# Ledger of designs, part 231: VH-VL binders against NAD kinase (nadK)

Target 1, 268 residues: NAD kinase (nadK), of Syntrophomonas wolfei subsp. wolfei (q0aze0)
Amino acid sequence: MKIILVNNRFKENTEKKAQEIAGQLSALNVEVIIDNGLDEPYAGTVDFIMVLGGDGTMLRAARRYGQRAIPVLGVNMGTVGFLSNIEINELAEYLPLILREEYSLEARMMLEVAVFQQQSLLTRVFCLNELLLRSNSPRMLSFALEISGQKLEPYRGDGLIVSTTTGSTAYSLSAGGPIADPQLDAFIVTPVASHIINKRPLVVSPEREISLHLLEEREAIIGIDGQIKMDFGAENRVLIKRAPHPLLMVNLKAKPFFTSIDRSLQRQ
Short names: E, the ipSAE of ESMFold2; O, the ipSAE of OpenDDE; V2, 0.75 times the mean of E and O plus 0.25 times the DockQ between their complexes.

## First folded at step 16 (VH-VL)

Design MM17 (from HH21 with heavy chain L108F; framework fv_oberotatug; at its last look DockQ between E and O 0.77; V2 from the best seeds 0.00; counts 0 for: pae E 10.8 > 2)
Fold by ESMFold2, look of step 16:
Structure MM17 (fold): chain C 268 residues (1-268), chain A 123 residues (1-123), chain B 107 residues (1-107)
Amino acid sequence: as target 1 above (268 residues)
Amino acid sequence: EVQLVESGGGLVKPGGSLRLSCAASGFTFSNAWMSWVRQAPGKGLEWVGRIKSKMDGGTKNYAAPVQGRFTISRDDSKNTLYLQMNSLKTEDTAVYYCTTVPKYDKFFAFDIWGQGTLVTVSS
Amino acid sequence: DVQMTQSPSSLSASVGDRVTITCRASQSITRYLSWYQQRPGKAPNLLIYKASNLESGVPSRFSGSGSGTDFTLTISTLQPEDFATYYCQQSYERPWTFGQGTKVEIK
């Protein structure tokens, strides 16, 4: 069996713990690859991914590996977020289940984001939580939103969030979007500081295609999961659709989403 | 109310075949892991096999005495678990119970049981 | 395969007695042990999972303890409805195996 341990190089606690766990697994004849974020994603065949850390580390693992249909387990090392399943001190108890592949999976929708310059594809990325379009200056943006070719009235404000249901408890929530059940597949489209009072958050079928472009030349950026930024200008457009594969999250403990919402949000 | 109701038991000759059914209600069957457990008359309990939900891979596992002869299957549209028993032997005589497996929260304990259906294999 | 050995095979007790039943695994199963009660003519029902956790609706007079290879089911104050056969079962390693059973009879 071959697994990837994903940690955050910038958090010393997770790096030390990753080495300890790698040693334990190697003693059980498990091949371990550590991904601390510095190197290119491991390209070879892997059976399992273990993410050591909080929601941010899980977001990076999802972007790197989520389209490969590999089971991913979130292991919490501190304050409980929305994406961890077990605590680090429980790992030894659950390790036999992991090694025997005796676990259930929960599918989480991801976004496929394609950014163009005029007609040329510049980049394609995947994300678990959201795409953010925002102004990169004190000036408001004027931008167009299309949903499956249907043009909405222009937006004017600081920006727009297109999130998954998993992302509904992240930036989308702070911008006024609804909390969504992560078992649903949907886009949540949330304006950021809209100057137009009638622009409400939208919940959109995952089968739709979402397009954004600026209506005037302005300095803007595209943010991905709050971790990747790229310039976005009048020459660009972005297309957003459901990614081909969901993130396959390992479930070793029941995690009752609804009874835990307040506790999880207070800790985030 | 969660219920499991087995049916299809009866008398069969050695070498014969029989199919058991387990009708499930009161829970989301398509998400559940399911198992068969048997009990020979006057004897203890013996695990027969388990099937995972389709979401979790649909994997089937069997105890050695039935491997290659018994097949567990499920029809999620009918909320029904099946046990196809081929090449039956007299030692397969037992009451067959359908059970749920509540997965990791209870370390695969069998929490809900049907009433059982009797299979008798004799000449 | 992991063998599960229960002791005693049977016992006689009076209402109000404290009853203990032991279960020994042939290798460590950590806490992957459950206990079942089977009343005459009935299907088994789950009493205890993870060695010590009571299933919903099980009276508090039942308790479980142990880890590794040695496990105990205790009924602190035996009631008339507790006369039954009790089974332990390991779920650590397939095939999942049961103890041979302990019959608790009225004295």
Scores: ipSAE 0.000, ipTM 0.541, lowest interface PAE 10.8, mean pLDDT 89
Fold by OpenDDE, look of step 16:
Structure MM17 (fold): chain C 268 residues (1-268), chain A 123 residues (1-123), chain B 107 residues (1-107)
Amino acid sequence: as target 1 above (268 residues)
Amino acid sequence: EVQLVESGGGLVKPGGSLRLSCAASGFTFSNAWMSWVRQAPGKGLEWVGRIKSKMDGGTKNYAAPVQGRFTISRDDSKNTLYLQMNSLKTEDTAVYYCTTVPKYDKFFAFDIWGQGTLVTVSS
Amino acid sequence: DVQMTQSPSSLSASVGDRVTITCRASQSITRYLSWYQQRPGKAPNLLIYKASNLESGVPSRFSGSGSGTDFTLTISTLQPEDFATYYCQQSYERPWTFGQGTKVEIK
């Protein structure tokens, strides 16, 4: 068995814990790779991914490794979030299940985000939560939203969020989007401070494609999972699709999503 | 109410074959891990094998005494678990129970049991 | 394989008695231990999981304790319906194995 540990490169305690766990796993004849901010994702094959940290670390791990269809376990280390399944102090007890592959999986839809310059692909990213388009100035954006070839009326506002159901409890929620069942596959399109009062969020089939581009010469920013940032201008286009592979999240412990939403959100 | 009902038991000669069925109701069968457990007359309980859900890979594992002779399978469209028993031996004589295996929180305790079906292997 | 050894194999008790059954694993199984009750002619019923957690619907007179290799099932006040055979089971590693059983009989 080969396991990759992904820790929070900005939290020293997660690194230390990763090293400790690596030692323990090695003693059990498990090969371990630690991703503590590698320049590139580890290219070798792995059987299991363990994420040590919080939601942010999980998002990073998902972007780096989610397309490989490998089980991913979130291990919370003192943070509040929705993406960890067990606590760090529970790991020792659940470790036998991991090593013996006695765990269940939950498929979480991811986004495939492609950013173009004219007809040229600038970057393609898979992400678990959302794509954000926002103004880089105090002025509102004017942008076109197209869903499966259907051109909607131009949007005017501070920006737009395209989120997975997993991401519904992230920035989309703060922007007024609905809370979605993570077991449901769908896009959530949430306006950010729309010029149209009470512009409603859209729930869109995962089978559809979403396209965004600016309708005016204005400086904007694309954000992905709150971690990747890139400039976005009139010459750019973003295409959003369902990722070809979901993130396979490991469930070792039952977590009641809906009964814990209020508690979890209040702590953030 | 969760219910498991075994069927297919009976008398068979050594070397023969038999197929057991377990009809499930009252829960989402397709998501459930299932096991077979058997009990020889007047004896204790013995785990036979386990099958995961399709989502979890549908992996099958067996106890050594039945490895290579028994096959666990499932038809989720029919909410039915199967145990194909080949090359039966006299020591396979037992009541065979169908069980659910919780995937979390109970560390794979067998929480739901059928009433069992008797398999008798005798010449 | 992990061997599970129960003690005693049988015991006689009266209604109202405190009954204690022990189970020992051949190696540490942490808390991957369950207890079952089987009445004559019936299928087993889960009593305790994770060494000490009471299954839903099980009377509070049943309790489990222990970790590692030594485990105990306790019936605080034996009731008429408690005369049965009890089994411990480890789920720490495959093959999952049971103890040989403890028969609780009427004194």
Scores: ipSAE 0.791, ipTM 0.893, lowest interface PAE 0.8, mean pLDDT 94
ESMFold2 (binder alone), look of step 16: mean pLDDT 94; pTM 0.959

Design MM19 (from HH21 with heavy chain A109S; framework fv_oberotatug; at its last look DockQ between E and O 0.80; V2 from the best seeds 0.78)
Fold by OpenDDE, look of step 16:
Structure MM19 (fold): chain C 268 residues (1-268), chain A 123 residues (1-123), chain B 107 residues (1-107)
Amino acid sequence: as target 1 above (268 residues)
Amino acid sequence: EVQLVESGGGLVKPGGSLRLSCAASGFTFSNAWMSWVRQAPGKGLEWVGRIKSKMDGGTKNYAAPVQGRFTISRDDSKNTLYLQMNSLKTEDTAVYYCTTVPKYDKFLSFDIWGQGTLVTVSS
Amino acid sequence: DVQMTQSPSSLSASVGDRVTITCRASQSITRYLSWYQQRPGKAPNLLIYKASNLESGVPSRFSGSGSGTDFTLTISTLQPEDFATYYCQQSYERPWTFGQGTKVEIK
């Protein structure tokens, strides 16, 4: 068995824990790779990914490794979130299940985000939560939204969020989007401070494609999972699709998603 | 109500074959891990094998005494679990139970049981 | 394989009695231990999982304790319906194995 430990490169305690766990796993004849901010994702084949940290660390791990269809376990280390399954102090108890491959999986839809400069692909990213388009100035954006070729009325506002159901409890929620069951596959399109009063979020089939481009010469920013940022201008367009592979999240412990929403959100 | 109903048991000669079925109802069968557990007359319980859900890889594992002779399978469209038993031996005589295996929280206990079906291997 | 040894193999008790059954594993299984009740002619029923967690619908007079190699099932006040055979089972590693059983009989 080969396991990647992905920790929070900005928190020393997660690194120390990763090293400790690596030692323990090695003692059990498990090969371990630690990703503490590797320049590139580890290219070798692995059987299991363990994420040590919070939601942010999981998002990073998902972007780096989610397309490989490898089981990913979130292990929470002192934070409150929606993406960890067990606590760090529970790991020892659940480790036998991991090592013996006695765990269940939950498929979480990811986004495929493609950013273009005219007809040229600039970048393609898979992400677990959301794509954010926002103004880079105090002025509102004007942008076009197309869903499966259907051109909607132009949007005017600070921006737009396209989120997975997993991401519904992230920035989309703060922007007024609905809370979605993470077991459901769907896009959530949430306006950010639209000039149209009561502009409603859209719940869109995962079979659809979403396209965004600016309708005027303004500077905007594309944000992905709150961690990746890139400039977005009039010559750019973004295409959002369901990723070809879901994130395979390991489910060792039942988590009452709906009953824990308020508690979790208040603690973030 | 969650229910498991075994069938297919009977009398068979040593070296013979038999196929057991387990019909599931009252829950999402396709998501469930399933096991067979048997009990020889007047004896204790013995785990036979387990099959995971398709989502979880559909992995099959068997106890050593039945390895190579028994095959577990499932038809999710029919909510049915199967146990194909080949090269049967007298020591395979037992009541065979179909069980569910919780995938989390209960550390792989057997939480739901059928009433069992009797398999008798005798010359 | 992990060997599970129950003690006693059988016991006689009266309604109202406190009954204790022990299970010992040949190696540490942490808390990967379940208890089952089997009445005559019936299928087993799960009583306790994870060594000490009471299964839904099981009376509170049943309790489990222990970790590592030594485990205990306790019936605080034996009821008429509790006369049955009890099994412990480890799920720490395959093959999953059961104890030989403890038959609780009426005195």
Scores: ipSAE 0.871, ipTM 0.937, lowest interface PAE 0.6, mean pLDDT 94
Fold by ESMFold2, look of step 16:
Structure MM19 (fold): chain C 268 residues (1-268), chain A 123 residues (1-123), chain B 107 residues (1-107)
Amino acid sequence: as target 1 above (268 residues)
Amino acid sequence: EVQLVESGGGLVKPGGSLRLSCAASGFTFSNAWMSWVRQAPGKGLEWVGRIKSKMDGGTKNYAAPVQGRFTISRDDSKNTLYLQMNSLKTEDTAVYYCTTVPKYDKFLSFDIWGQGTLVTVSS
Amino acid sequence: DVQMTQSPSSLSASVGDRVTITCRASQSITRYLSWYQQRPGKAPNLLIYKASNLESGVPSRFSGSGSGTDFTLTISTLQPEDFATYYCQQSYERPWTFGQGTKVEIK
C-alpha cells in the first residue's frame, strides 16, 4: 500500500511528526510519500492521502490531489477545523481501519476555475472552498456575472464569492451567504459589500457554468481558497464549473455537521 | 423497531444452488454495511462475507471457503440483502445469519442480527 | 489469519457468581475485539465492542477488558438469563474470526 502524507512545514509545522508517522507506516510495510509543499505533487499511483494539519493544509491537498479520486483523511493537530475527522493522538488506534480500507467516504464537490486573457487560457485550478473576485483598491468593481449563458444585471461592490457547499462556512458566510449542508452539490454565489441591495446570495445548480468579467478597468484579484492570489483585469474572464471529481473524504468517526455548527464556527 | 428477517433456507443436494434473502426494516438500509455469518449445527460462528454500502464503494469480501461460490448482493430499493450460494458442499450446512456492521466507532462489530435461516446440504 | 482461542470451553456456575471468560488472539489486534452472547436456540447479540465498550441495552454487570492479545469478559453477578454461549470476535483484519465459544451452564 502507498500513502501520501501531506503536511505544511511553514504553518503549524508538523514536519517532525510527519517523519515519525512515516517511520511507523514504513515499519508496517507501507510506502510513504511526504508532501510538505516544496516539491511538485506526486504523480504516481497512490491508495490513500493523509493530511496532518488544519483546514488550510487540507485545502492545499485538495487542490493538488482532489481530482485523482483518492481517499483523503484529515488528521487534526489542534487547529479548529471543519475538514478533519480524527485527532492525531487517535491515529495509531485507527490505523488498522485505514490499512484494510475499512472506512466510509464522503464526496465533497470541488470547483474547476479557468482564467482567460481574451480567448487564451492562462491557468486552470481546482478548489474546495471558493473563488473570490475582489477589488484591489478602495474603488468598487463593476462586473458581469453570467450563469449558463444568462447575463444578470451588472454587479457593483467590493466583489463576489463563488463557493461550494463546503465553502459555505468559510468566506461566503462572513460575506452574508447561507450555511449549506456539505452533502449537497451546489454553487453559492455571495456578493461582497454590494452597492446594489437587490443582489442577494444565489444557490445555483452544480450543472451550471459561471462566468465573471469586469465591465470597466479596475485593479482586481482572484483568490482561490484564500491561499492563491492572481491579478485580474478588464482583459480577463474566469469560468467556473463543477470539477470532474469530488474530493473523497474519509470518515472513520461520525462527525455530525448540524450538531457541531455553532461550536465549530465560534472557535473562529 | 430495527429488524432483519432471513428467508430462503432449506434442503439442497451437493453441487446445488440456493439464494438467501434478508429483509431489513427500521433503519436506513442503503447507508449500512451488511454481512452474513453462519453457524454449523452444534458449532461456533463463522464469518461468510460483507458488502459495503453503494456510497462506500459497494465492496464485497468473502471468507476463503466460500470465495468464488457465494455472491453477496443488495437491492437498496427493496431494503434486501441477498446471498447467492452456488456449488454447495456438505460443509456449507449451517444456520445463516444476516447482520449489520457499524462503520463508525464500533470497530466493525456485528451489532444487529436476524433470526437465521437453516441451509442443509446433503444427499 | 488471526486465530481466537477462548478459555474455558465451558463452565458451570450458580446465580450470583462472578464469571470470567478469556479470549486470546494469535497476534495483537489492539482493541479490535467484540463479545457476543447466544442463548440456546437464539441468534447472537452484541455485548461489548472495542474490547470494553458496553452495547446499548446491555446490563452493567457485563464488562470487558484487555488489549493486544489477551481479553476478558466478566459477568459480575450471574443472572438466570446469562446462561448462554459467549463468543469473542476480532475485527482487526479480514477474515474476521470468532473464538470457539464458551458455554456457561447452571451448576
Scores: ipSAE 0.680, ipTM 0.861, lowest interface PAE 1.5, mean pLDDT 91
ESMFold2 (binder alone), look of step 16: mean pLDDT 94; pTM 0.954

Design MM2 (from HH21 with heavy chain G57A; framework fv_oberotatug; at its last look DockQ between E and O 0.81; V2 from the best seeds 0.78)
Fold by ESMFold2, look of step 16:
Structure MM2 (fold): chain C 268 residues (1-268), chain A 123 residues (1-123), chain B 107 residues (1-107)
Amino acid sequence: as target 1 above (268 residues)
Amino acid sequence: EVQLVESGGGLVKPGGSLRLSCAASGFTFSNAWMSWVRQAPGKGLEWVGRIKSKMDAGTKNYAAPVQGRFTISRDDSKNTLYLQMNSLKTEDTAVYYCTTVPKYDKFLAFDIWGQGTLVTVSS
Amino acid sequence: DVQMTQSPSSLSASVGDRVTITCRASQSITRYLSWYQQRPGKAPNLLIYKASNLESGVPSRFSGSGSGTDFTLTISTLQPEDFATYYCQQSYERPWTFGQGTKVEIK
């Protein structure tokens, strides 16, 4: 059996713990690859991914590995978030379940994001929480939103968030979007500081395609999960679809989403 | 109230077939992992097999003595678990219990049990 | 396969007695051990999971202990309804296996 251990040693001080866990797993004849964020993603075949840290570390793991249909377990090492399942001090107790695949999986929708310049694809990336389009200057943006070829009235404001239901508790929430049940598949489209007061958040079928482009030359940014940033201008367009594969999150303990909302928002 | 009710037991000759049913109520059956456990008359308990929920790929596992002869299935629209037993042998004579296997934090204990249905395999 | 051996196979006791039943696994199962009670003519019921956790609705006179290979079920003050057969079961590795049972009888 081959496992990736994902950590971010510069943000969560997890490097020592990752080495300890790798040693314990190796003693059980489990091959371990450590992904601390400094190297390219491991490209070989892997059976399981263990994420040591908070929601940010999970977002990176999802972006790197989420389309590979590999079970991913979030292990909390401090602050409570929305994406961890067990605490680090419980890991040893749960190893028999992990090694024998006696766990449940929860599918979490991801976004497929394709950014174009003119008609040329610049990049394709997958994300777990959201795509953000925002102004990179004091001036607001004027931009067009299409949903499955249906052109909405132009938007004006600081930007727009296209979120998964998992991302509903991230930037989308701060911008006035609803908290959504992460077991639903949907897009949540949330305006950021809209000048047009009747532009409300939209909840959109995951079968739709979403397109964005600027209507005037402005300096803008596309943000992905708050971790990747790309310049975006009048010659660019972005297409957003449901990713081909969901993130497969491992559940070893019930973590009730609704009873934990206040704790998770206050503690993270 | 959570409840499991088995049916379909009876007398059958060696080499015959029988289908057991387990009707579930009081919980979300489609999310549950389900198992069969049997008990030969006057003897102890023996795990027969387990089926995971459809969301967990419907994975099925069987004890060696029944592998290839028994098939576990489920109909989530009817909240019913099934055990198809083919090529029955006299050593399959037992009370058959339907059980739940909790997914979370009980380390795969069998937490809910039906009252059982008797299968007798004899000439 | 992990073999589970209970002792004793049977015992006689009086109401009010402290009863101890042991269970030994043929290899370490850490804490992947559960205990069941089966009253005469009835289905088994879960008493203890994770070696020592009391199932909801089970009287506090029942307790479990142990880790690794050696486990104990204790009934602190035996009641009339506790005359039954008790089984341990490992869930560490498939096939999941039970002990042979311990019958607790009226003295």
Scores: ipSAE 0.647, ipTM 0.849, lowest interface PAE 1.8, mean pLDDT 91
Fold by OpenDDE, look of step 16:
Structure MM2 (fold): chain C 268 residues (1-268), chain A 123 residues (1-123), chain B 107 residues (1-107)
Amino acid sequence: as target 1 above (268 residues)
Amino acid sequence: EVQLVESGGGLVKPGGSLRLSCAASGFTFSNAWMSWVRQAPGKGLEWVGRIKSKMDAGTKNYAAPVQGRFTISRDDSKNTLYLQMNSLKTEDTAVYYCTTVPKYDKFLAFDIWGQGTLVTVSS
Amino acid sequence: DVQMTQSPSSLSASVGDRVTITCRASQSITRYLSWYQQRPGKAPNLLIYKASNLESGVPSRFSGSGSGTDFTLTISTLQPEDFATYYCQQSYERPWTFGQGTKVEIK
């Protein structure tokens, strides 16, 4: 068995824990790779990914490794979120299940985000939560939204969020989006401070494609999972699709999503 | 109500074959891990094998005494678990139970059991 | 394989008695231990999982304790319906194995 430990490169305690866990796993004849901010994702084949940290670390791990269809376990270390399954102090107890492959999986839809400069692809990213388009100035943006070729009325506002159901409890929620069952596959399109009063979020089939581009010469920013940022201008367009592979999240412990929403959100 | 109902048991000669069925109701069968456990007359319990859900690759595992002779399968569209038993031996004589195996929280305990079906292997 | 050894193999008790059954694993299984009750002619029922967690619907007079290799099932006040055979089972590693059983009989 080969396991990647992904920790929070900005928190020393997660690194120390990763090293400790690596030692323990090695003693059990498990090969371990630690990703503490590797320049590139580890390219070798692995059987299991363990994420040590919070939601942010999980998002990073998902972007780096989610397309490989490898089981990913979130191990929470001192934070409250929606993406960890067990606590760090529970890991030892659940380790036998991991090593014996006695765990269940939950498929979480990811986004495929493609950013273009005219017709040229600039970057393609898979992400678990959302794509954010926002103004880089105090002025509102004007941008076009197309869903499966259907051109909607131009949007005017601070920006737009395209989120997975997993991401519904992230920035989309703060922007007024609905809370979605993470077991459901769908896009959530949430306006950010639209000039149209009561502009409603859209719930869109995962089979559809979403396209965004600016309608005026303005400076904007694309944000992905709150961690990746890139400039976005009039010559750019973004295409959002369902990722070809879901994130395979490991469920060692049942988590009551709906009953824990308030508690989790208040603690973030 | 969660329910498991075994069927297909009976008398068979050594070397013969038999197929057991377990009909599930009251829960989402397609998501469930299932096991077979048997009990020889007047004896204790013995794990036979396990099958995971399709989402979890449908992985199958067997106890050594039945490895290569027994096959576990499932038809999720029919909410039915199967145990194909080939090359039966007298020591395979037992009541066969189908069980659910919770995928989390209970550390793989067998929480739901059927009533069992008797398989008798005798010349 | 992990061997599970129960003690005693049988015991006689009266209604109202405190009954204790022990189970020993041949190696550490941490808390991957469950207890089952089987009444004559019936299928087993789960009583305790994770060594000490009471299954839903099981009377509180049943309790489990232990970790590692030594485990205990306790019936605080034996009731008429508790006369049965009890099994421990390890799920630490495959093959999953049961104890030989403990028959609780009426004195």
Scores: ipSAE 0.885, ipTM 0.950, lowest interface PAE 0.6, mean pLDDT 95
ESMFold2 (binder alone), look of step 16: mean pLDDT 94; pTM 0.956

